Miniprotein binders against q6w4x9r395to579. Designs and how they scored, part 89

Target 1, 185 residues: q6w4x9r395to579
Amino acid sequence: GHCSLEGGSFVTTFDARPYRFHGTCTYILLQSPQLPEDGALMAVYDKSGVSHSETSLVAVVYLSRQDKIVISQDEVVTNNGEAKWLPYKTRNITVFRQTSTHLQMATSFGLELVVQLRPIFQAYVTVGPQFRGQTRGLCGNFNGDTTDDFTTSMGIAEGTASLFVDSWRAGNCPAALERETDPCS
Short names: E, the ipSAE of ESMFold2; O, the ipSAE of OpenDDE; V2, 0.75 times the mean of E and O plus 0.25 times the DockQ between their complexes.

## First folded at step 8 (miniprotein)

Design s14 (at its last look DockQ between E and O 0.62; V2 from the best seeds 0.00; counts 0 for: pae O 3.2 > 1.5, pTM O .788 < .8)
Fold by ESMFold2, look of step 8:
Structure s14 (fold): chain B 185 residues (1-185), chain A 91 residues (1-91)
Amino acid sequence: as target 1 above (185 residues)
Amino acid sequence: GSEELFERAKELIDRAIEAARRGDFEEAKRLLDEAFKLIEEAARRGLDEELIEALRYAAKLVREGIEAGNPKLIRVAKWLLMVVWWEVDRR
């Protein structure tokens, strides 16, 4: 399964459902029992301009009971707040430079993250087939059906991306906005 | 009780990272020193050990960000504080 976080705050779920939102918060991308040590993947979004439609991905965080790995737009890689030289390896995770513009986090548990650093900070999440039907978060539930990909943290299928995204906020942040198209200004 | 000490320590840590983000490292260190004292008092009063570990981890993130003096690492510490508080709230 493939989930992408692309410029303009666009997301495509594991079931290929595209949506867009405009928020400045930390969000749960992916939770699953297939991730060891209560693992989760999170995305941090922040303003990139003056209008509400000018938000963008600024960091990706992988967390578990053991690790809190951050890959940031500023091209910093940390674990538990401490900067790391690449390649960086734990027992289950390796972070390395794939190319001059891309970093990769490879894992032994079927999660892969590829981060494009330039020209625009973007992220691409890949999970193995063992994750089918066992994911939650902004990347959807990976059940082969797009009609329930907007399932909230309470297990409710929503009709709008905004309500769905807001349910996956970490902390007390402003509500996200969804738009079908960018406005002319 | 010890629960009030938890909330006060959390507030001090949150204020410390915001002071550090402004570049006010003297204020950030002062707030952080106060937070460490409250954390140790909460531990003596029997606050849950997992909550104490979360507070110590959070305070350490801020301290290390301040010591590095690097705005990029201070931003990382801020993002990680949000993660830590989210983990605590799920209890």
Scores: ipSAE 0.745, ipTM 0.881, lowest interface PAE 0.8, mean pLDDT 86
Fold by OpenDDE base, look of step 8:
Structure s14 (fold): chain B 185 residues (1-185), chain A 91 residues (1-91)
Amino acid sequence: as target 1 above (185 residues)
Amino acid sequence: GSEELFERAKELIDRAIEAARRGDFEEAKRLLDEAFKLIEEAARRGLDEELIEALRYAAKLVREGIEAGNPKLIRVAKWLLMVVWWEVDRR
């Protein structure tokens, strides 16, 4: 399964459903029992301009009981407080520079993350087949059905992205705004 | 009780972040110091170790950001705090 966060406000789920939203919060991208130590992948969005529609991805966070890793455009912060010290290795996770503009987080449990730092901060999430039907969050449920990707944290299928996205907030933040998906943006 | 101390500590950390964002580092430090005291007291009173660890981590990151005078680090700390609170809430 491949989930992408591109163009600042565009998301494509594991089931290949594209949608767009504008929010300034931290959201759960991926939660699954397949992630060890109650792990979760999260996306941080912030304002990139003056208008409410000017929002962008600013960081990706992996959080578990054992690991806390933040990948942002300028900083890589780990649970041991080391910034910009790559490659960073734990028991099951390695964060390293893939290219001059790309970072990668590789894991032993079927999760891969590639982050494009420049010119646009974008993220690409890959999960193994063992995750099929067992994922939750903005990346969807990875069950091959796009019609139920907007399932909220409470298990309710929503028709709009805004309510869906809001349900996956990891904090007290303003409500997300739904916008039409434009692949040319 | 310990739960009340925990909530108060969370509030102080949030306020510390806001103080730091305004450039009031002295107030931020004061708030953090108080937060740490509450965290330790909560620990002594038997608050869940995972919650205590989460709070300590959050407070630590904020402190580091303030001490370094690094606005980027402060922002990261804020993001992490939000994540930590989520983690705490789901437990």
Scores: ipSAE 0.033, ipTM 0.441, lowest interface PAE 3.2, mean pLDDT 85
ESMFold2 (binder alone), look of step 8: mean pLDDT 79; pTM 0.755

Design s15 (at its last look DockQ between E and O 0.26; V2 from the best seeds 0.00; counts 0 for: pae E 3.0 > 1.5)
Fold by ESMFold2, look of step 8:
Structure s15 (fold): chain B 185 residues (1-185), chain A 91 residues (1-91)
Amino acid sequence: as target 1 above (185 residues)
Amino acid sequence: GSEELFERAKELIDRAIEAARRGDFEEAKRLLDEAFKLIEEAARRGLDEELIDALRYAAKLVRYGIEAGNPRLIRLAKYLLVIVWWEVDRR
């Protein structure tokens, strides 16, 4: 399964459902029992322009009881606030520079993350077949049915991306804007 | 109790980060002062020391980032808040 977070705050789910949202929060991208130690993958979005609707991905975060890993354009950081030189390796996770513009987080549990650092910060999530039907979050539920990919954290299928995305917020953040506002005209 | 104070302190630090980003450093410092008070009250009520230390460090990073003109420190504070959220949610 493939999920992508691309420029303009575009997301494509594991079931290939595309959507866009505008928010300045951390969101749960992927949760699954297939991730060890209650693992979760999260995406951090921030304001990137003068409009409140101009937002972009600034970091991807992997958290579990064992691992606390932040990948941003500037650095890879652990739970001690310690910046790490690449390659960075734990027992089942390796983060390394794939190319001059791409980082990769490879794991032994079927999750792969590729991060494009330049020209814009983008992320590509790949999960093995064992994840099918066992995911939740912004990447959807990976069940082969796009009609329920907008399932909220409460288990309710929503018709709009904004309500779906807001339900996956991690922490105290303002709700995503449902439409673009252009203050400079 | 202490968990409520902890959540309020996290909110104040998030607001301080936003104020600092838009250049409102006096508002950011005011919010941080209030956050420190709530963090210490939560600590007195027996909140986990590891979580308390993480919040203290996050608040300190925002303050130092403002004073040094170093946005990296402010971003680190935000990342620490994500980690703190996960640890509280786990517990």
Scores: ipSAE 0.342, ipTM 0.695, lowest interface PAE 3.0, mean pLDDT 81
Fold by OpenDDE base, look of step 8:
Structure s15 (fold): chain B 185 residues (1-185), chain A 91 residues (1-91)
Amino acid sequence: as target 1 above (185 residues)
Amino acid sequence: GSEELFERAKELIDRAIEAARRGDFEEAKRLLDEAFKLIEEAARRGLDEELIDALRYAAKLVRYGIEAGNPRLIRLAKYLLVIVWWEVDRR
């Protein structure tokens, strides 16, 4: 399964459903029992301009009982709350520079993350087949059905992205806005 | 109790972030120092280690942002307080 966060506000789920939203909060991208130690992948969005529609991904965060990793455009912050030189290795996770503009977080449990740092901060999440039907969050449920990707944290299928996205907020943040999508934007 | 210390520490971290955003780094540092004291006291009083770890991480992240002079990191810290929230939610 491949989930992408592109263009600042564009998301494509594991089931290849595209949608766009504008929010300034931290959202759960991926939660699954297949992630060890109650692991979860989160996305942090912030304002990138003046208007409400000018929002962008600013960081990706992996959290578990053992690991706290924040990948931002400028820094990789680990469990100690400090930036670390790459490659950074834990028991099951390795963060390293893939290219001059790309970072990669590799894991031993079937999660792969590629982050494009420039010119636009974008993220690409890959999960193994063992995750099929066992994912939840903004990346969807990875069950091959796009029509139920907007399932909220409470298990309710929504028709709009905004309500779906809002249900996956991690914190008290403003409501997300849904806009028309342009895959090239 | 330890739970009260936890909440107070969390509040101090939040206030530190806001102070830093206003450019008042001295106040931010003061608040963080106080937060660390409360965190350690909470730990001594038997607060859950994962919660303690989350608080420490958040506080250190804010501190790092301030010390590095990275406004982006400081702004990011506000959203990363979710780490503490997430740990609480796991309970």
Scores: ipSAE 0.358, ipTM 0.730, lowest interface PAE 1.7, mean pLDDT 87
ESMFold2 (binder alone), look of step 8: mean pLDDT 80; pTM 0.772

## First folded at step 9 (miniprotein)

Design ea1
Fold by ESMFold2-Fast, scan of step 9:
Structure ea1 (fold): chain B 185 residues (1-185), chain A 82 residues (1-82)
Amino acid sequence: as target 1 above (185 residues)
Amino acid sequence: STTRLRIEFRDISEEQAKKVELIIRYEAEESGVDVEFEYHDGRLTVEARGSPEAIEWFLYIVRIRLWYELPDVTIYVIKVES
């Protein structure tokens, strides 16, 4: 399954449900018992643009008991706070430059992350079939049903994105603003 | 049906303990978990109480945030009783 973080603040879940939000926080993007050593994928959003209400993706983080891999929009890759030259390899994870504008994090456990650096910082998450029905976070529950894609961290299915997104905050942050896709004809 | 959780930190400074408390208080409020703190002699003890589902999420998110924001802080004991 595929989950995308595009256009600054637009998300499409593993079950292909699109939504938008504007928030300034670190959010749990993907957590699953299929990730080793209590791993999680996280997305960092911060203010951008002329309007103070506009936010965008600024970093993606893979965190576990062993690793704290941060891939940021300034093209710096760190693990446990230390800058790494690419290609960077651990036992189960390799981060490398796929193209002049894209980085890839490949893993041995069925998770793949591709980050577009230019022209806009964006992220694409791919998970293997073993993750089906076993995910939680901003990318949804990957169960083939879009009606419960806004299931919060407390297990409650919400009808709107804002309460869903706020439940996945991993920081002492303000509530996110929900915005509809503007129909600019 | 109430789950009790005890977390213990050892060899932790007062400054580190305050940062840990800030994270834990925030996540407890978000999860509907009740927390109590005790700090003495470099030891921070946290006792949490809530539903099994709330305690599961609370413990997970607290551990994730500690790894992310306070990498020099280690949890010495985690004990869960239902």
Scores: ipSAE 0.550, ipTM 0.816, lowest interface PAE 1.7, mean pLDDT 85

Design ea10
Fold by ESMFold2-Fast, scan of step 9:
Structure ea10 (fold): chain B 185 residues (1-185), chain A 82 residues (1-82)
Amino acid sequence: as target 1 above (185 residues)
Amino acid sequence: STTRLRIEFRDISEEQAKKVELIIRYEAEKSGVDVEFEYHDGRLTVEARGSPEAIEWFLYYVRIRLWYELPDVTIYVIKVES
């Protein structure tokens, strides 16, 4: 299954439900028992560089008991706070430059991450079929039903994105707000 | 049913203990969990009580936030009783 974080603040879940939000926090993007060593994928959002009224993805973090891999929009890759030269390899994870504008994190456990560095920082998450029905976080539950994709960290299905996103905060930050599109712009 | 969780932190400064307590109080309220704290001589003990589901989500968020925001803090003991 595929989950995307695009256009700064747009998300499409593994079950293909699109939504938008405003947020300046770290959020749990994907958590699953299929990830080794209590692993989780997280997304960091901050104010947009071109408009302070918008928010955008600025980094993606893979966190486990062994690793804290951060891939930032500034093209810096760190693990446990130390900068790494690409390609960077661990036993189960490889981070490398896929193209001049894309980095990829490939894993042995069925998770792949591609980040677009330019012209805007965006992320694409791919998980194998073993993850079906076993994911939680901003990318949804991957169960084939879009009506419960907004399941909060408390296990409650919400009808709107704002409460859903807020429940997946991983930091002391302001609550997320739903992003509105101006139909006359 | 009620589940009880005990977490212990050792060799933690008073400043670090205050940050841990803030994180734990926040996550406890969010998950619907009751918490009690004891701090003495560099040791912080946390006792949490709630439904099994609430304790599961509480512990998950506490662990993720500590690993992300306070990477130099070590969890010594985790004990769960139903």
Scores: ipSAE 0.000, ipTM 0.312, lowest interface PAE 12.3, mean pLDDT 78

Design ea11
Fold by ESMFold2-Fast, scan of step 9:
Structure ea11 (fold): chain B 185 residues (1-185), chain A 82 residues (1-82)
Amino acid sequence: as target 1 above (185 residues)
Amino acid sequence: STTRLRIEFRDISEEQAKKVELIIRYEAEKSGVDVEFEYHDGRLTVEARGSPEAIEWFLYIVRILLWYELPDVTIYVIKVES
């Protein structure tokens, strides 16, 4: 299955449900028992440099008990805070320059990430069939049914993206809370 | 069906304990989990109560956030009771 983070703030889930959001935080993009060592893929969003009302992807993070791989819009790749030259290889993960404008993170466990660096920072996530029905996060649950793609971290299927996205926030985001006030508050 | 979780952080500074507490309080409120804190002699103890589903997500997200923001801090899961 394929999940995309495009145009700064647009997401298409593994079950092909499109949505947009305006949050500025770190979000759980993908979590699954299929990821080794309690791994998770996260997406970092911040305000656009051109428009403070727009949200844009600024980094993608793969985090596990052993690795904290950060791929930033400034084309820097780090693992556990140390900058790495490409190609960068671990036992199960290889990060390399696929084209002049794209980086790829290939894994041995059925996860592939392609990051477009220019002209707009974007990410594309591919997972193997073993992930079917076993994913959670912004990319949805990959169960072949789009009606429950907005399943929150509390297991509730929402009709709108806002509560869904907010449930997958990773961390205390004071700036996001100040800027992205709930319409009902 | 209420699950009780006890976790500990050991040999942490008061500054680290405050950061851990902020992360945990924020995630607990968001997840519908009730938390109590005790800081004593470099040890922070957290008691959490909620539904089994809420406690599972809470523990996972707290662990992820600590790896992300405070990689020098180790979480010890002391007990999980239902």
Scores: ipSAE 0.203, ipTM 0.624, lowest interface PAE 4.3, mean pLDDT 81

Design ea12
Fold by ESMFold2-Fast, scan of step 9:
Structure ea12 (fold): chain B 185 residues (1-185), chain A 82 residues (1-82)
Amino acid sequence: as target 1 above (185 residues)
Amino acid sequence: STTRLRIEFRDISEEQAKKVELIIRYEAEKSGVDVEFEYHDGRLTVEARGSPEAIEWFLYIVRIFLWYELPDVTIYVIKVES
């Protein structure tokens, strides 16, 4: 399955449900029992004036007991706070430059991340079939049913994106706000 | 049914303890978990109560927040009782 983070603040879940939010926090994109050592994929959003987004993706983080891999819009890759030259390889993860504008993180456990650096910082998450029905976070539950894609961290299916997104915040930061799309984009 | 969780942090400064408390209070409120704190001589003890599902999520997300925001803070004891 495929989940995308595009155009600053747009998300399309693994079950292909699109939504938008306005937030300036770190959010859990993907958590699953299929990720080793309590692993999680996270997205960092901050204020931006780029395109029509009030907030935009500024970094993607893979966090586990062994690794804290941060890929930022400034094309810096760190693990556990140390800058790494690409290609960078651990036992289960390889980060490398796929093209002049794209970085890729490949793993041995069925997770792949592609990050577009230019012209707009965007992320694309691919998971193998073993993740079906076993994901949670902003990318949804990957169960083939879009009606429960807004399942919160407490297991409640919400009708709106704002409560769903707020439940997946990682850190003490302002609640995300859901607003009508600006007609002048 | 109520699950009880005790987390102990050791060798942390008062500043680190305040940051840990902020993270834990925030996540407890979101998770529907009741928490109490005690700080003495570099040791922070957290007592949490909630449903088994709430405590499981609370513990997971607190660990993730701490690894992300405060990587130098060590959890010394985790004890879960149902």
Scores: ipSAE 0.012, ipTM 0.414, lowest interface PAE 9.0, mean pLDDT 78

Design ea13
Fold by ESMFold2-Fast, scan of step 9:
Structure ea13 (fold): chain B 185 residues (1-185), chain A 82 residues (1-82)
Amino acid sequence: as target 1 above (185 residues)
Amino acid sequence: STTRLRIEFRDISEEQAKKVELIIRYEAEKSGVDVEFEYHDGRLTVEARGSPEAIEWFLYIVRIQLWYELPDVTIYVIKVES
């Protein structure tokens, strides 16, 4: 399945449900028992300065008991706070420059991340079939049914994106705007 | 049903304990989990109570936030009873 974070604040879930939100926090993008060492993929949003997109993606983080890999819009890659020269390889993860404007994080456990650096910082998440029905977070539950894609961290299916997004905040920061503002076509 | 969770931290400073408490209080409020704290002699104990779903998420997100914000802090004991 494929999940995208595009155009500053647009998200399309693994089951192809589009939504938009306005928030300035770190959010759980993907959590699954299929990720080793209690891993999670996280997305960091901050003010964008564009009047019709109040917030934008500024970093993507892969966090586990062993690794804290941060890929930022400044084109810096760190692991556990130390800057890394690309290609950067661990036992299960390789981060490399796919094109002049794109970085890729490839893993041995069925997760792939592609980050567009320019002209707009964007992220694309691909997961293998073993993740079907095994995911939670902003990218949805990957069960083939879009009607429950807004399942909160408490297991409650919401009809709107705002409460869904707020439930996946990771960190003490303000709640996202009260309502979904600009849903995708 | 109600699940109870006890987390213990050892050999942590008062400053570290305060930061841990802030993270845990924030996540507990978000998750609908009730928490109580006790700090004595470099030991912080946290008792949490909530639904099984709330406690599962609470424990997960607390561990993620501690790894992210306070990587030098180690959870010494986790006890769960339903």
Scores: ipSAE 0.093, ipTM 0.570, lowest interface PAE 5.6, mean pLDDT 79

Design ea14 (at its last look DockQ between E and O 0.01; V2 from the best seeds 0.00; counts 0 for: pae O 12.1 > 1.5, placed apart)
Fold by ESMFold2-Fast, scan of step 9:
Structure ea14 (fold): chain B 185 residues (1-185), chain A 82 residues (1-82)
Amino acid sequence: as target 1 above (185 residues)
Amino acid sequence: STTRLRIEFRDISEEQAKKVELIIRYEAEKSGVDVEFEYHDGRLTVEARGSPEAIEWFLYIVRMRLWYELPDVTIYVIKVES
């Protein structure tokens, strides 16, 4: 399954439900019992460099008991607060430059992350079939049904993206504001 | 219908304890969990009470936030009972 974080503040879930939000926080992007050592993928959003009325993805974090891998829009990769040169390898994770504008994080546990650095910082998450029906977070529950893709951290299906997004906050942050998916129509 | 959780933080400064408390109070309010704090002699003890689902999410998100924001702080889960 594929989940994307594009265009500054657009998200498409594993079940292909698109939504948009305005928020400045770290959010749980993907949590699953399939991730080792209580791991999670997180997304960091902050005010856009182009407009303060917009927010955009500024970093992606893989966090577990052992690792705190941060890939930021300034092309710095750190683990546990220390800058790393690419390719960077751990026991189960490799971060490397896929193209001049893209980094990839490959894992042994069925998770792949591709980050576009330029011209706009964007992320693409791929998970193997073992994750089906076993994911939580901004990328949805990967159960093949889009009607419950806004299931919150407490298991409640919401009708709006803002309440859904707010439930996945991982920080003392302001509440997110819902944005139109297509500003032209 | 109610789960009780006791967690402990050891050998932490008063400043660290205040930062932990801010994270825990925020996540408790957000998840509908009731919390009580006791700080004594470098130990912060937290008693949390809520539904099983609320306590499960609360403990998970508190652990993730501590690993992310306060990596030098260790959480000890002393007891979980329903």
Scores: ipSAE 0.646, ipTM 0.838, lowest interface PAE 1.3, mean pLDDT 86
Fold by ESMFold2, look of step 10:
Structure ea14 (fold): chain B 185 residues (1-185), chain A 82 residues (1-82)
Amino acid sequence: as target 1 above (185 residues)
Amino acid sequence: STTRLRIEFRDISEEQAKKVELIIRYEAEKSGVDVEFEYHDGRLTVEARGSPEAIEWFLYIVRMRLWYELPDVTIYVIKVES
């Protein structure tokens, strides 16, 4: 299965259903019992361009009980807050420079991530067939039914869509940390 | 340093609030996070305190468990202060 995150906050799910959203926070891309140690892949979005309604991907995070691997648009890779030289290898994860413009995170548990650093920061997620029907998040549920991926993620009324997007938040939002704001109205 | 997290659940019954509390107490203990609860008029408010790393993991794992175990309950993140 393949999921993509492309400029302007466009997402194409594992079931090949495209959609767009707008938000400034960290969101769950992929959560699954197939990921070891309660792992999740997350996406960080922030404001971009000259329009305050435009948002774009600024980092991708793999988080588990043992690791917090961050790949950011500044091209720095960290694990648990420490910068790492590439190639970077743990028991189950290898992060390396695939090309001058692309980084890859390969794993032993069927998750692969390719990050395009330039010209625009974008991400491409690939999961093995063992993930079928066992995913949640922005990349959809990988159940072979393209209508419920899109409908669930995009078919909710404007106020409902805001609540739905907030339910996918997986960590602290940088803007929320700096201000006592309620991201859910 | 210490991070303070305030979350709440709205329009939930006392029975639903007890189920949420069980999940949150369990994950708070495992994460090294201190929690306090207040339930009033269908609103459950949770104040959580811990290291930034503990609070980040706590919020993640609580959201994950609620999505699978209590899908009818919506979590609202109100404040995160360091």
Scores: ipSAE 0.011, ipTM 0.302, lowest interface PAE 9.5, mean pLDDT 76
Fold by OpenDDE base, look of step 10:
Structure ea14 (fold): chain B 185 residues (1-185), chain A 82 residues (1-82)
Amino acid sequence: as target 1 above (185 residues)
Amino acid sequence: STTRLRIEFRDISEEQAKKVELIIRYEAEKSGVDVEFEYHDGRLTVEARGSPEAIEWFLYIVRMRLWYELPDVTIYVIKVES
């Protein structure tokens, strides 16, 4: 399954359902029992302009009981708050520079993350087949059905992206907006 | 390395498909991505090949262009493989 966060406000789920939102919070992208140590992948969005519709991805975070790996738009990689030189390897996670503009987080448990640093900060999540039907978050449930991708953290299927996205907030933040506003503003 | 990207457009008219094709061809050429198109019964399939960097940029810019020019068209990213 492939999930993408692109263009500041665009998401494509593991089931290939596209949607857009504007929010300035940290959201859970991926939770799964297949992730060890209560692992979760999260995305940090912030304002990129003056209007509420000017939002962008600014960091990706992998959080577990052992690690908090942050890849930020300024190319700083930290684990538990400490800056790390690349390539950086833990027990089952490796973060390395793939290209001059791309970082990659590889794991031994079937999760891969590619982060494009420039010109736009974007993220690409890949999970193995063992994750099928066992994922939750903004990337959807990876069950081959796009119609139920907007399932909230409480297990309720929503018709719109805004309520769905809001349910996956990791903290107290403004409500997400699903407006057809200029994503390039 | 070379990355392959598959994009689908569903429930798209022939006229819309032509517009999408023009946009994508332009951006593909600009980004150094090779593209192939197939339209059948309201579905447009695009196969794109290029470097990982080119493909990622290509997909981004295509989303932006399509949002502006064909906001009612839904884009599906089916697979990315390297």
Scores: ipSAE 0.000, ipTM 0.177, lowest interface PAE 12.1, mean pLDDT 89
ESMFold2 (binder alone), look of step 10: mean pLDDT 90; pTM 0.896

Design ea15
Fold by ESMFold2-Fast, scan of step 9:
Structure ea15 (fold): chain B 185 residues (1-185), chain A 82 residues (1-82)
Amino acid sequence: as target 1 above (185 residues)
Amino acid sequence: STTRLRIEFRDISEEQAKKVELIIRYEAEKSGVDVEFEYHDGRLTVEARGSPEAIEWFLYIVRFRLWYELPDVTIYVIKVES
């Protein structure tokens, strides 16, 4: 399945449910038992004048017991706080320049991430069939049913994106509910 | 019906305990989990109470944030009772 983070503030889940993103925080995009070593993919949103949205994706993070890979809008890639030259390889993960404007993180465990660096920072997440029904986070539960795509971190299916998004915060940040009416995103 | 969770930290300074408490109180409020803290002589004990779903998420996110934000803090005991 495919999940996209586009236009600074728009998300489409693995089950193809679209919604707008208004919060500024680090959010869990994807967590699954299929990710090794308690892995999780996260998205960092902040205010940015570079995108056409007041709230914009500024970094994507892959975190596990072994790795803390950060790919940021300034085209810097770090792992565990150290800047890395591309291509960068670990046992199970390779980060490389796919095109002049795109970086790719390929893995041995069925997860792929592509980030567009220019003109606007965007991210595209692809997962293999083994992830079906076994994902949670902003990208949804990948069960083939869009009616429960806004399932919160506590397993409650919401009708609106705001409570869903707030439940996946990974930081002491303001609630996204306060920004629900943002006209610029 | 209600799940109880006990987390114990040992060999933790007062400064570290305050940072742990900040994270735990924030996540507890967000998840609808009730928490109580006891700090004595380098030991921080946290007792949490909530629905099974809330406790499962609360424990996951607390451990996740501790790894990310406070990597020098060690959890000594985790005990869950339903």
Scores: ipSAE 0.238, ipTM 0.641, lowest interface PAE 4.0, mean pLDDT 83

